Miniprotein binders against Checkpoint protein hus1 homolog (hus1). Designs and how they scored, part 27

Target 1, 271 residues: Checkpoint protein hus1 homolog (hus1), of Dictyostelium discoideum (Social amoeba) (q54nc0)
Amino acid sequence: MKFKAKISKASILLKTVQNIMKIYNECICHITPDKLRFIIQSDFNDGMQVFCEIQRSLIFENFTIESLSDNEIQFQLDLESLRRVLQSATSNGVSDIFTNLTKVRGGPVLHFIIKSGTSGTVIFQDIPIVLLTAQQMAQINEPTLPDPLVHILLPNLKNLQKVIDKMKNISDCLKIMIAMNNRLSFEVETSSGSISTFYSGLDHPQFGDHVLSPDLQATVCVDIKKFAKVLHIHQLKPSEVVLCLYERSIIVHVVLTDIMITYYLPVLIKN
Below, E stands for the ipSAE of ESMFold2; O stands for the ipSAE of OpenDDE; V2 stands for 0.75 times the mean of E and O plus 0.25 times the DockQ between their complexes.

## First folded at step 13 (miniprotein)

Design sg1 (from se8 with W12K E36R; at its last look DockQ between E and O 0.87; V2 from the best seeds 0.00; counts 0 for: pae E 2.8 > 1.5)
Fold by OpenDDE base, look of step 13:
Structure sg1 (fold): chain B 271 residues (1-271), chain A 92 residues (1-92)
Amino acid sequence: as target 1 above (271 residues)
Amino acid sequence: SEIKVTIEVGKKRIIVFVDGLTDEQLKRLMERVFERIEKMGVREVEITVEADSPEDARRLAEIVAEILRRYGFDEIEIRQEGDTVHITARRK
């Protein structure tokens, strides 16, 4: 088993890690010849899941990977540790970052070498990891969901974040309604009343093979704090963000150049 | 707080972060660092070990000292100041 690469887009990777880690710190990293994936499973973070896929060519240069399992490597790591490494590389100007997988008696680590272009300082850092087998990885799959009940493009995420930040102080339950006539609404309720925000004129991206009727609408409730965490992704300036509603979950699908991030949130069941 | 080893070799500085590592992992990391130093032909190094406790600092310093000896540094001085240990090492 061998992995070696130069990290060419440390800033993008840093921003991605910084956002994903808001969901949960422990993450599975899956490296293939074509993709770098970060996966956060639901078992540890109250039902939220994240699947992040980055094109390998965007992040890694001088890339070498060798494995008995189709040249794929998967492991668990601490995102904060990775964040620190990437932060060190980006804070002091332009730096070259090299990483490789090393197995030692004490356990496997990701080894990092950061070379400052200006100061001549070299930083060495190892991150402990837990290697996963191909069999274990095969059990970690993105949920297969049918076509959503409804879907819509989200408005400006930065502005939406401001709205949600105000609402989260009122209630923990965020009611989301999507109407296929280009309408989206958010609502929180208290004993004294309700606060609602309405958006209109939002586009519906093509999803699946069927065009949904404009008369179709659906409503779900989710944890507002969880939803707020997702909205931090605006820092990556995604081109499009799609919100999909299902009976038991919502999906937020983020589209970037050579980056795809999918968030899965459970729907709160009203008793 | 970060646990780190700072190595000054001539006009160059090498910083090694050791957070979360086992002793064996640390040894291996330091070996890789000193392999690089050896290639530089350095005969004198100044090392600062910073840890979260005096005990940890001392333990880490001893590990570093062992590696130094393995790489031919036969004159080693260790001075501890609280959570920080200073090591001066020379090769004949």
Scores: ipSAE 0.326, ipTM 0.757, lowest interface PAE 1.1, mean pLDDT 89
Fold by ESMFold2, look of step 13:
Structure sg1 (fold): chain B 271 residues (1-271), chain A 92 residues (1-92)
Amino acid sequence: as target 1 above (271 residues)
Amino acid sequence: SEIKVTIEVGKKRIIVFVDGLTDEQLKRLMERVFERIEKMGVREVEITVEADSPEDARRLAEIVAEILRRYGFDEIEIRQEGDTVHITARRK
C-alpha cells in the first residue's frame, strides 16, 4: 500500500478542513485515483453528516496511489492535526508540502515534510491514522434520498450568518420555509410571539428533469446551532449553496470549483 | 503553545511537531529527521525541546539524546528550563 503526493493548493485545503472540523474533529479520509474525500458520520453528532469531495488534481501533484483495493486508501484521522500541518505551510509564504503514507512500529502515520521557500526552515510532522479495510469503508455510504420537497439557492451567506447568529440567542429551534415561487423565510419563537426574516427573488436551480410547481412550499424545524455551524462555509466563497428540504432532514449542497461539500442535518420532530 | 523539537544545523532549522504520537512513532520520526541531518555531515547540533510539562519535556529530550548517541554524538549537554530542554551535541 502506497500513497505519496505534493500538496499544491494548501490554502483552499486548509480552509476546507477548518470548516468541516467545526462539525466534528475526527473524520474518515478516502483517497482514490480521482478524488480526496472527507467524511464525518452521524454517529457522533446527533445525526449531522458531512461529505466533502475534492478533485485530486486540484490538491495533489506528483500523485502516486497503490493498494489492493482498486488503488483506494481510507483511514481515520484527527482534523486538528491536519489543520496544524496546513497552517504551518501557509503562515510564512510559499512552502512545498510533501506527504506520504508510512507504516512504522506503533502503527501507520501520514508523514509530512514542509519546505519553506522564504526561510531555511523544514518542518516534519506525522499524523497517526487508523487504516480502514475496504469492507469497513463499504459500510460508509452517503444517504440516497428522493427528490427534495422544495429547494432554493441561499442568499448572501455572510449576511445570513449574522441573522441566524442573532436568532440563536433567542431560541434553539429554527423554522425554515421554502416556497417554489422564489421565497425563503427563517423564523424563531419568542416569549410573546415570533421573529421572522424573509427573502424573495431567490433562484431555484434545476436538479433533474422535474420542474416543481411554483405553488409548492414546505416548512421544517432544525437545531439552530447546528444550522449556524453550516453557514461558516461562507469563508470558502462558494459559487452556489443550495438548501433542500426533506421530510426528516435538510441538505445543504455547497459548490466550489472542483470541491463539493454536502451537509446533512436532521429535522426536529415536535409533538 | 505547541509540543515540538527545533534543531539548528548550520544555516538550516528543522522543526518537528510531535503531538499525538506513540513513543515508537515519535522515535521513528526523529530517526528520519536525523537520517537527513546525517547526510549534511555536521559535527554539532543545537536542539530545543518544548512540551506541556517539565516531565514531558525531559522524556522527549531523553528520546532525542538516545538517537544522538546512535549517530555518534558522544558529547551531549542538556539544560532544562521548566517546560523547555536545550541540548547541544557534538561528535568528532
Scores: ipSAE 0.310, ipTM 0.807, lowest interface PAE 2.8, mean pLDDT 87
ESMFold2 (binder alone), look of step 13: mean pLDDT 84; pTM 0.837

Design sg2 (from se8 with W12K; at its last look DockQ between E and O 0.91; V2 from the best seeds 0.00; counts 0 for: pae E 2.0 > 1.5)
Fold by ESMFold2, look of step 13:
Structure sg2 (fold): chain B 271 residues (1-271), chain A 92 residues (1-92)
Amino acid sequence: as target 1 above (271 residues)
Amino acid sequence: SEIKVTIEVGKKRIIVFVDGLTDEQLKRLMERVFEEIEKMGVREVEITVEADSPEDARRLAEIVAEILRRYGFDEIEIRQEGDTVHITARRK
């Protein structure tokens, strides 16, 4: 088993790690010949899941991967440890970052060497990892869901974050309504009534071959603090962010150049 | 505070972060570092070991000293200042 690479765009990788670690610090890292994936599963973070895919060519060069599992390698790692390595490389001017998988007594590690282009300083750091078998990895599939009930492109995320941050001081539950006639609303209940924010004129991206009727409408309730965590993704300045409603979950699809991030958040069920 | 070993060899500085490692992982990392230092052909190194406690600093310094001896450094001076250990090592 072999993994070795030079990291070519540490800044975007750092920003990506910083944002997904807001959900949970421990993740599964999956490296294939074509992609680097970060996966956060629901068992660790109150039902939230994150699936992040990054094209290999965006972030790695001098890339080598070999394994008996179709040249795929998967392991658990601590995102704070990875953030620290990447922060060192981006804060010290131009730095070269080299990484490889190393098998040592006491367990496997990701080995990092960071060479500053502006000083004579070299940094060595190992991140302990827990290797996963191909069978363990096969249990970690992105959910296959039917078409959403409704979906919509979100408005300006930074402005939306400000609205949601004010609402989360009022209630734990956020009602989200999407109507397929270009309308979106967010509502929280107060002791004396409710507070709502409405958006109109928002587009509906095409999923598959069929268009949903403009008469369709759906409403769900989610944990507002969890939804607010997802909105920090605005820091990556994504090109499109799609909100999809399902009976038992919502999905936020975040699209960037050569990066795709999908957030899963459970719908609150009130009995 | 981070747990680290700083090695100064001439104009070069090598920083080794060891936080979260077992003693076995730490020994292997330090051996890898000294394999690279050996290629430099130096006769003297100055090392600073920083930890979260005096006991941990002493333990880390003992590991570093053992590796230094394997690479032929037979004049080793060790001075502890609380959570920090300073090592100066020389060889012919």
Scores: ipSAE 0.456, ipTM 0.854, lowest interface PAE 2.0, mean pLDDT 87
Fold by OpenDDE base, look of step 13:
Structure sg2 (fold): chain B 271 residues (1-271), chain A 92 residues (1-92)
Amino acid sequence: as target 1 above (271 residues)
Amino acid sequence: SEIKVTIEVGKKRIIVFVDGLTDEQLKRLMERVFEEIEKMGVREVEITVEADSPEDARRLAEIVAEILRRYGFDEIEIRQEGDTVHITARRK
């Protein structure tokens, strides 16, 4: 098993890591010849899941991977540790970052070397990892969901974050309603009533081969704090963010150039 | 506070972060660092070990000293000041 690479877009990777780590610190990293994937599973994070896929060519240069399992490597790592490495590389100007997987007697590590182009300082850091087998990885699959009940493009995320930040102080339950006539609403209940925010004129991306009727609408409730965490993704300036409602979950699908991030949140079932 | 080893080799500075590592992992990391130092042809190094306790600092310093000996440094001076250890090493 061998993995070596130069990290070329440390800033993008840093921003990505900083956002997904808000969901959970422990992450599965899956490296293939074509993709770098970060996966946060629900078993550890109260039902919230994240699937992040980055094109390998965006992040890694001088890339070498060798494995008996189709040249794929998967492992668990602490995102905070990775964040620290990336932060060190970006804080002092332009730095070259080299990484390789090393098996040592004390356990496998990701070895990092950060070379500053200006100061002549070299930083060494190892991150302990837990290697996963191909069989274990095969059990970690992105949920295959049918077509959503309803879906819509989210408005400006930065502005939406401000709205949700105000609402989260009122209630833990966020009611989300999507109507296929370009309408989205958020609602929280108070002791004396409700507070609602309405958006209109939002586009509906095409999902599958079926066009949903404009008369169709659906409503779900989710944990507002969990939803708020997702909205921090605005820092990556995504081109499009799609909100999908299902019976038992919502999906927030983030589209960036050569980056795709999908968040899975459970619906709060009102007993 | 982050546990780190700073190595001054001539006009260059090497910083090694060792947080979360086992002793064996740390040893291996330091070996890799000194392999790079060996390539530089350095005969004298100044090392500062910073830890969160005097005991940890000492333990880390001992590991570093062992590695130094393996790489031919026969003159090693160790000075401990609280949570910080200073090592000066020379080789013939």
Scores: ipSAE 0.645, ipTM 0.888, lowest interface PAE 0.4, mean pLDDT 91
ESMFold2 (binder alone), look of step 13: mean pLDDT 85; pTM 0.842

Design sg3 (from se8 with W12E E36R M40K; at its last look DockQ between E and O 0.83; V2 from the best seeds 0.00; counts 0 for: pae E 15.3 > 1.5)
Fold by OpenDDE base, look of step 13:
Structure sg3 (fold): chain B 271 residues (1-271), chain A 92 residues (1-92)
Amino acid sequence: as target 1 above (271 residues)
Amino acid sequence: SEIKVTIEVGKERIIVFVDGLTDEQLKRLMERVFERIEKKGVREVEITVEADSPEDARRLAEIVAEILRRYGFDEIEIRQEGDTVHITARRK
């Protein structure tokens, strides 16, 4: 098993890590010849899941990977540790970052070498990891869901974050309604009534082979704090963010150049 | 606070962060660092070990000293100041 690469575009990787780590610190990293994936599983994070896929060519240069399992490597790591490495590389100007997988008696680590282009300082950092088998990885799959009940493009995320930040102080339950006539609403209940925010004129991306009726609508309730965490992704300036509602979950699908991030949140079932 | 080993070799500064590492992992990391130093033909190094406690600092310093000896440094001076240990090492 061998992995070696130079990290390019560390700033993008840093921003990505900084956002997904808000969901949960422990993450599975899956490296293939074509993709770098970060996976946060639900078992550890109160039902919330994240699947992040980055094109390998965007992040890694001088890339070498060798494995008995189709040249794929998967391991568990602490995102905060990775964040620190990337922060060190980006804070002091332009730096070259090199990484490789090293197996030692004390356990496997990701080795990092950061060379400053200006100061001549060289930084060595190792991150302890837990290697996973191909069999273990095969059990970690993105949920296969049918077509959503309804879906819509989210409005400006930065502005939406401000709205949700105000609402989260009122209630933990965020009611989300999507109507396929280009309408989205958020609602929280108060002691004296409800507070609602309405959006209109939002586009519907094409999902599946058929177009949903404009008369179709669906409503779900989710944890507002969890939803708020997702909205921090605006820092990456995604081109499009799609909200999908299902019977038992919502999906927030983030589209970036050579980056795709999918958030899975459970629906709060009212007893 | 971050546990780190700072090595000054000539005009080069090498910083090694050791947080979360086992002793064996640390040893391996330091070996890689010293392999680099050896290739440069350095005969004198100044090392600063910073930890969260005096005990940890000492333990780390001893590990570093052991590795220094393996790489031919036969004159090693260790000075401890609280949570910080200073090592000066030379080889003939």
Scores: ipSAE 0.491, ipTM 0.831, lowest interface PAE 0.7, mean pLDDT 90
Fold by ESMFold2, look of step 13:
Structure sg3 (fold): chain B 271 residues (1-271), chain A 92 residues (1-92)
Amino acid sequence: as target 1 above (271 residues)
Amino acid sequence: SEIKVTIEVGKERIIVFVDGLTDEQLKRLMERVFERIEKKGVREVEITVEADSPEDARRLAEIVAEILRRYGFDEIEIRQEGDTVHITARRK
């Protein structure tokens, strides 16, 4: 089993890791010939899931991967440890960064060598990992989903985050309505009424060959603090963020150049 | 808090972060580092070990010193200041 590469865009990788680790610190890293994936699925994060997919050519060059599992390698790692390595690599201007899978006495590690082109500083770091078998990985799959009930492009996320931050001081439950005639609303209940924010003129992107009637609409309730955590992704300045409503969950698809991040958040039982 | 070993050789500086490693993993990592230094023909090194307690700093420093002796560095001075240990080492 062999993985070796030079990291060409460490700052993008660092920002990605910084954002997904806000959900949970333990993740599965899955490396294939075409893609690097980070997967968060843990009972300890209240049913939230994150699937992050990065095109291999965006972040790796001089890339070698070999395994008996279709040249795929998967392992558990601590995202804070990876953040620290990437932070040290990006703090000194121009650095050459090399990584490889290796084994030390005591177990497998992801090894990093960071060479400053300007100061002669060389940093050596190992991140302990837990290798997973293909069978173990098969039990950890992204859900296969039907078409959503409704979907819409979100408005400016930074502004939306400010709105949601004010609402979370009032209630734990956020009511989200999407209408396929370009409308979106967010509502919280107060002791004497409700507070709502309405958006109109928002686009509906095409998913596959499916086209939904403009007459369709749906409403769900979610944990407002969990939804607010998803909105921190605005810090990556994504090109497109799509909100999809399902009966039992919502999904937020976040698109950046050569990066796709998908958040799953459970729907709350309405009383 | 970061636990690290800083190795200074002339104007070169190598920083090794050791958080989350067992003592045996640390020994293997330091052996790889000193193998690379040895190939450069280095006769003097200065090493700083920083930890989150005096006990941990001393333990890590003793591991590093043992590896230095295995690579022929017989003139070793160790000075501890709280959570930090300074090692100077030379060989002929």
Scores: ipSAE 0.000, ipTM 0.367, lowest interface PAE 15.3, mean pLDDT 84
ESMFold2 (binder alone), look of step 13: mean pLDDT 83; pTM 0.827

Design sg4 (from se8 with W12R E36K R58E; at its last look DockQ between E and O 0.79; V2 from the best seeds 0.00; counts 0 for: pae E 2.6 > 1.5)
Fold by ESMFold2, look of step 13:
Structure sg4 (fold): chain B 271 residues (1-271), chain A 92 residues (1-92)
Amino acid sequence: as target 1 above (271 residues)
Amino acid sequence: SEIKVTIEVGKRRIIVFVDGLTDEQLKRLMERVFEKIEKMGVREVEITVEADSPEDAERLAEIVAEILRRYGFDEIEIRQEGDTVHITARRK
């Protein structure tokens, strides 16, 4: 089993890791000949899931991968450890970053060497990993869902985050309504009433030839602190962020060049 | 806190982060680092070990000292200041 590469765009990888680790620190890293994937799916994060997919050519050069599982390698990894490596590589000027999978006595590690182009400083770091079998990995699939009830492009995420951050100090439950006539609202209950924020004129992305009726609308409640964590994705400056409502979950699709991140957040069942 | 071993060789600095490693994984990482240092042909190194406790700093310093001896550094001076250990090593 063999994986080695040079990391070519550490800054975008660092920002990606920083954002998905807000959901949970333990993740599955899945490397294939074409893609790098990060998957967060854990009993300890209350049903939240993250599926991040990055095109290999975006971030890896001099890439070699070999395994008996169709040249795929998958392992559990601590995202804080990866963040620290990437932070070291991106803090000061241009750095060459080399990584490879290696087995040491007592367990496998992901090995990193970071060479500064300016200072002559070299950084070494190993991240302990837990290898997964192809059978274990096969149990970790992104959910297949029907078309959403309603969907909408989110407004300016930085501004939305500020609104949601204020609302989370008031209530744990965020009511989200999407109407397919370009309307979106967020509401929290207070002891004396409610606080709502309304947006209009927001686009609905196209799904081939299917167009939902403008009369459709739906409302769900979600944990506001979890939703606020998703909004930090604005730091990646995505080109498109789509919010989809389902009966039992919401989905946030985040699109960047050669990167796709999908957040799954459970709908709260109100008493 | 960051737990690390900093190795000064001439004007070059090598930083080794060791958080979350078992002693065996740490020894192997340090061996790979010294394999590269050996190619430089240096006869003197200055090493700083920084940890979260005096006990951990002492333990890490002992591991580093063992590796130094394997590479022929037979004059080793160690000074501990709380959570930090300074090592100066020379060989013929």
Scores: ipSAE 0.316, ipTM 0.808, lowest interface PAE 2.6, mean pLDDT 87
Fold by OpenDDE base, look of step 13:
Structure sg4 (fold): chain B 271 residues (1-271), chain A 92 residues (1-92)
Amino acid sequence: as target 1 above (271 residues)
Amino acid sequence: SEIKVTIEVGKRRIIVFVDGLTDEQLKRLMERVFEKIEKMGVREVEITVEADSPEDAERLAEIVAEILRRYGFDEIEIRQEGDTVHITARRK
């Protein structure tokens, strides 16, 4: 196995890592000739999952990958370690960052070389990783979900975050309602009352070939703290964020240029 | 525990961060660094090892010293100050 690359957009990668690490620190990285994927599985994070796909050409230059498994490499890594490397590279001005996979007696590592363009300082850093087999990776699949019950574009995420931050202090259960007549509402309930926020005039992206009736609506409850973590993605300034409701989960789909991030949150089942 | 190794080579500074590595991994990392230093034709190096404990600092210093010897540095001075070790090495 061989992997070498220059990281050309360290700032974008840093921001991405900083956001997904809020969900969970341990992550699976899957590198293909065309894509860089970060996957956080539910087994370790109370049912919350993240699938992040980045176009390889956005992040890596001088890219070389060789593998017996269709030139794909997959491994587990600590996101905080990766964050630190990227932070070091971005804090000292313009730096060239090089990375490669190296096998040593002690195990596989990602080797990083950070060269400062101004100070002449060179930083070396290794991050230990756990290599995964192609078979193991094949078991890590993005959930295939049917068409959502309802879906809507989220409003300004930064503003929404402020609202949710206030609500999270009231209740752990966030009630989300989407109506296919361009309406979205959030509600928290207490013994003394409820707090609701309503949005109107939001667009519905087209999913598949079926147009949902404007009279259709659905309501679910989710963990407000988990939902709040997702909203930090506003830092990447996504062009569109789609909220989809299902019977047992919600999906937040984030669309960026050459970046796609999908969050999966479980629905709280009221017994 | 984050370990920082600073190597001063002439007017250049090389910083090596070690995070969560085994001793063997660390050794290999340092070997790679010294391979580059050797190519530079450097005869004298000053190394500072910063660790989280005096014991770790000493252990790392020994690893570094061993590697220095392998790369032809025969005059090695080690001075430990708490969690920090200073190494001066010269080649004939």
Scores: ipSAE 0.052, ipTM 0.585, lowest interface PAE 2.1, mean pLDDT 88
ESMFold2 (binder alone), look of step 13: mean pLDDT 85; pTM 0.842

Design sg5 (from se8 with E36R M40K; at its last look DockQ between E and O 0.00; V2 from the best seeds 0.00; counts 0 for: pae E 25.1 > 1.5, pTM E .735 < .8, off the site)
Fold by ESMFold2, look of step 13:
Structure sg5 (fold): chain B 271 residues (1-271), chain A 92 residues (1-92)
Amino acid sequence: as target 1 above (271 residues)
Amino acid sequence: SEIKVTIEVGKWRIIVFVDGLTDEQLKRLMERVFERIEKKGVREVEITVEADSPEDARRLAEIVAEILRRYGFDEIEIRQEGDTVHITARRK
C-alpha cells in the first residue's frame, strides 16, 4: 500500500479543511486515483454530514497510489492536525509540501515534508491515522438521494451570513421556506412576533429530467447555529450554492472548480 | 555521549563514531567522507544517525544535511524516530 504526492494548491486545500472542520474535527479521508474525499458522518456530529470531493489533479502532482483495493486508500484523521500542517506551509513564504503514507513505531501516519524555498530548511510532521478496510469504507458511502421537495440557488452568501448571524442571537430555530416561484425566506420567532428576510428572483437549477411546478413550496426548521457554520463556505467563493429541502434534512450543494462539497443538516420541525 | 553515523551507498556501509569530537571536528570528518563519495559519482545515499538523545540526533542530522546540500544533494528526506534520525538524499 503506497501513497505519495506533492501538494500543489495548499491554500485552497487549507481553506477547504478550515471550513469542513467547523462541522466536526475527525473525518474519513478517501484517496482514489482520481479524487481526494473528506467525509464527516452523522453518528458523531448531531446528525450533520459533510461529503467533500476534490479532483486529484487540482491538489496533487507527482502522484502515486497503489493498493490491493483498486488503488484506493481510506483512513481516519484529525482535521486540526491537517490544518496546522497546511497553515505552517502557507504562512512561511514559498514552501513545497510533500506527503506520503508510512509506518512509524506508533503505527501508520500521514507523513509531511515541508521544504522552505527561502532558507533551505526542511520540516517533518506526522499525522497519526487509522487505516480502514474496504468493507469498513463500504458502510460510509454517500447515498444517492431522490429529487428534493423544493430547491433554490442561494443569494450572496457573505451577505446572507450577516443576516443569519444576527438571527442566531435571537432563536435556536431557523425557519426556511422555498417556493418554486423563485422565492426564499428565512424566519426566526421572537417573544412578540417574528423577524423574516425575503428574497425573490432566485433561480432553480434543474435536477433530473423533470421540472417542478412553480406552485410547490415547503418550509422546514433547522438549527440556526449549524446553518451558520455552513455559510462560512463563502470564503471559497463557490460558483453555485444550491439549497435543497427534504422531509427530514436539508442539503447544501456547494460547487467550485474541481471541488464539490455537500452538507447534510437535519430538520428540527417542518411547521 | 557516543554518536554513530551510518552511511549506506549501494553495497557500501561507512560507520563514523563521533565520541569526543566537537561539532567542527565532526563537520571536517563528514566533509572528508562526502568528498570521497562525490569523487565516486554517487547519486543517492542513506544515512542513519544514532545518538544518546533526540536533541543530539537532530543537531548532528542538521550538520549532515548542510554538508549534503554543499555537495549538491537537493532532495533530502529527514525522518526522526526518538534518538535515531534517518536521512535519504538524492541528487541529479
Scores: ipSAE 0.000, ipTM 0.085, lowest interface PAE 25.1, mean pLDDT 81
Fold by OpenDDE base, look of step 13:
Structure sg5 (fold): chain B 271 residues (1-271), chain A 92 residues (1-92)
Amino acid sequence: as target 1 above (271 residues)
Amino acid sequence: SEIKVTIEVGKWRIIVFVDGLTDEQLKRLMERVFERIEKKGVREVEITVEADSPEDARRLAEIVAEILRRYGFDEIEIRQEGDTVHITARRK
C-alpha cells in the first residue's frame, strides 16, 4: 500500500475540513485515483451525516496511489489533527506541503512535510490513522433517497446564518417550511410566542422528470443547532445550496467547483 | 377562504392548496403525492380537507378517499366537522 501527494490547494482543503469538523471530528477518508472523499457516518442513520466529494486533481499533485484494492485507500482520521497541519501550511506564507502514508512506531500514519518558501524552514507532522479494509468501506454507503417532497435553493447563507444564530437562542426546534411557489420560512416557538422569518423569490432546482406543483408545500422540524452548523459552509462560497425535505430527514446539498458536500439531518418527531 | 388538503405522514406535513383546481387536476396532483408516499412504504395517513362549505369539504374528501383506495388503503375513516373533514387511512 502506497500513497503520496503534494497538496496544491491547502487553503481550500483547510476550509472544507474546518466546516466538516463542526459536524463531527472523526471522519473516514477515501482516496481513489479520481476522488477524495470525506465521510461522516452516524450509527443507525439517526445522527448527522456528511458526504464530501472532491476531485482529486483539485487537491493533489504528483499523486501516487497503489493498493491491492483497485488503487483505493480508506482510513479513519481525526479532522482536528488534519486541520492543524493544514493551518500550519497556510499561516506561514507560501508553503509546499507534501503527504504520504507510512508507518511510525508500529502504526500507520499520514506523514506531512511543510516547506516554507520564504524562511527555508521544514516542518514535519504525523497524523495517526486507522486503516479500513475494502470490505469495511463497502458497507459505508450514502443513503439512497427518492426525490424530495419539496426542495428550494437557500438564500444568502451568511445572512441566513445570522438569522438562525438569533433563533437558536429561543428554541431548539426549528420549523422549516418550503412552498414550491418560491417560498421558504423558518420558525421557532416558545411559551411566549413565535418568531418567523420568510423568504420569497427563491429558485427551485430541477428534480426528476416533472416539476412539482406550485401549490405544494411541506413542513418539518429539525434541531436548530445542527442546522446552524451546516450553514458555516458559506465560507467556501458555494454557487448553489439546495435544501430538500423528506419524511425522516432533510438534505442540504452544496455545490462548488469540483466539490460536492451533502449534509443529512434527521427530522425531529412531532410532539 | 382557501381550500387546502393537509397530509400528515410520519414526521412531515404536506399541504396542497386546491383552490382554483379542477377535480381532474386535483386527482393528478394527489396521485403524484401518493406515488411518493407509496415508495416510502407508508401504512398510515392522516388527511385534513378544509373548504369554504361543508358540501365542498365532503366532495373533496370523497375524491381523496377514492384515490387512497386506489393506492391500497382499505381502512378509511372519515369525520366531518363543519367545513373541515378528517380522513384517517390505513393499509396492511
Scores: ipSAE 0.000, ipTM 0.163, lowest interface PAE 12.9, mean pLDDT 85
ESMFold2 (binder alone), look of step 13: mean pLDDT 83; pTM 0.828

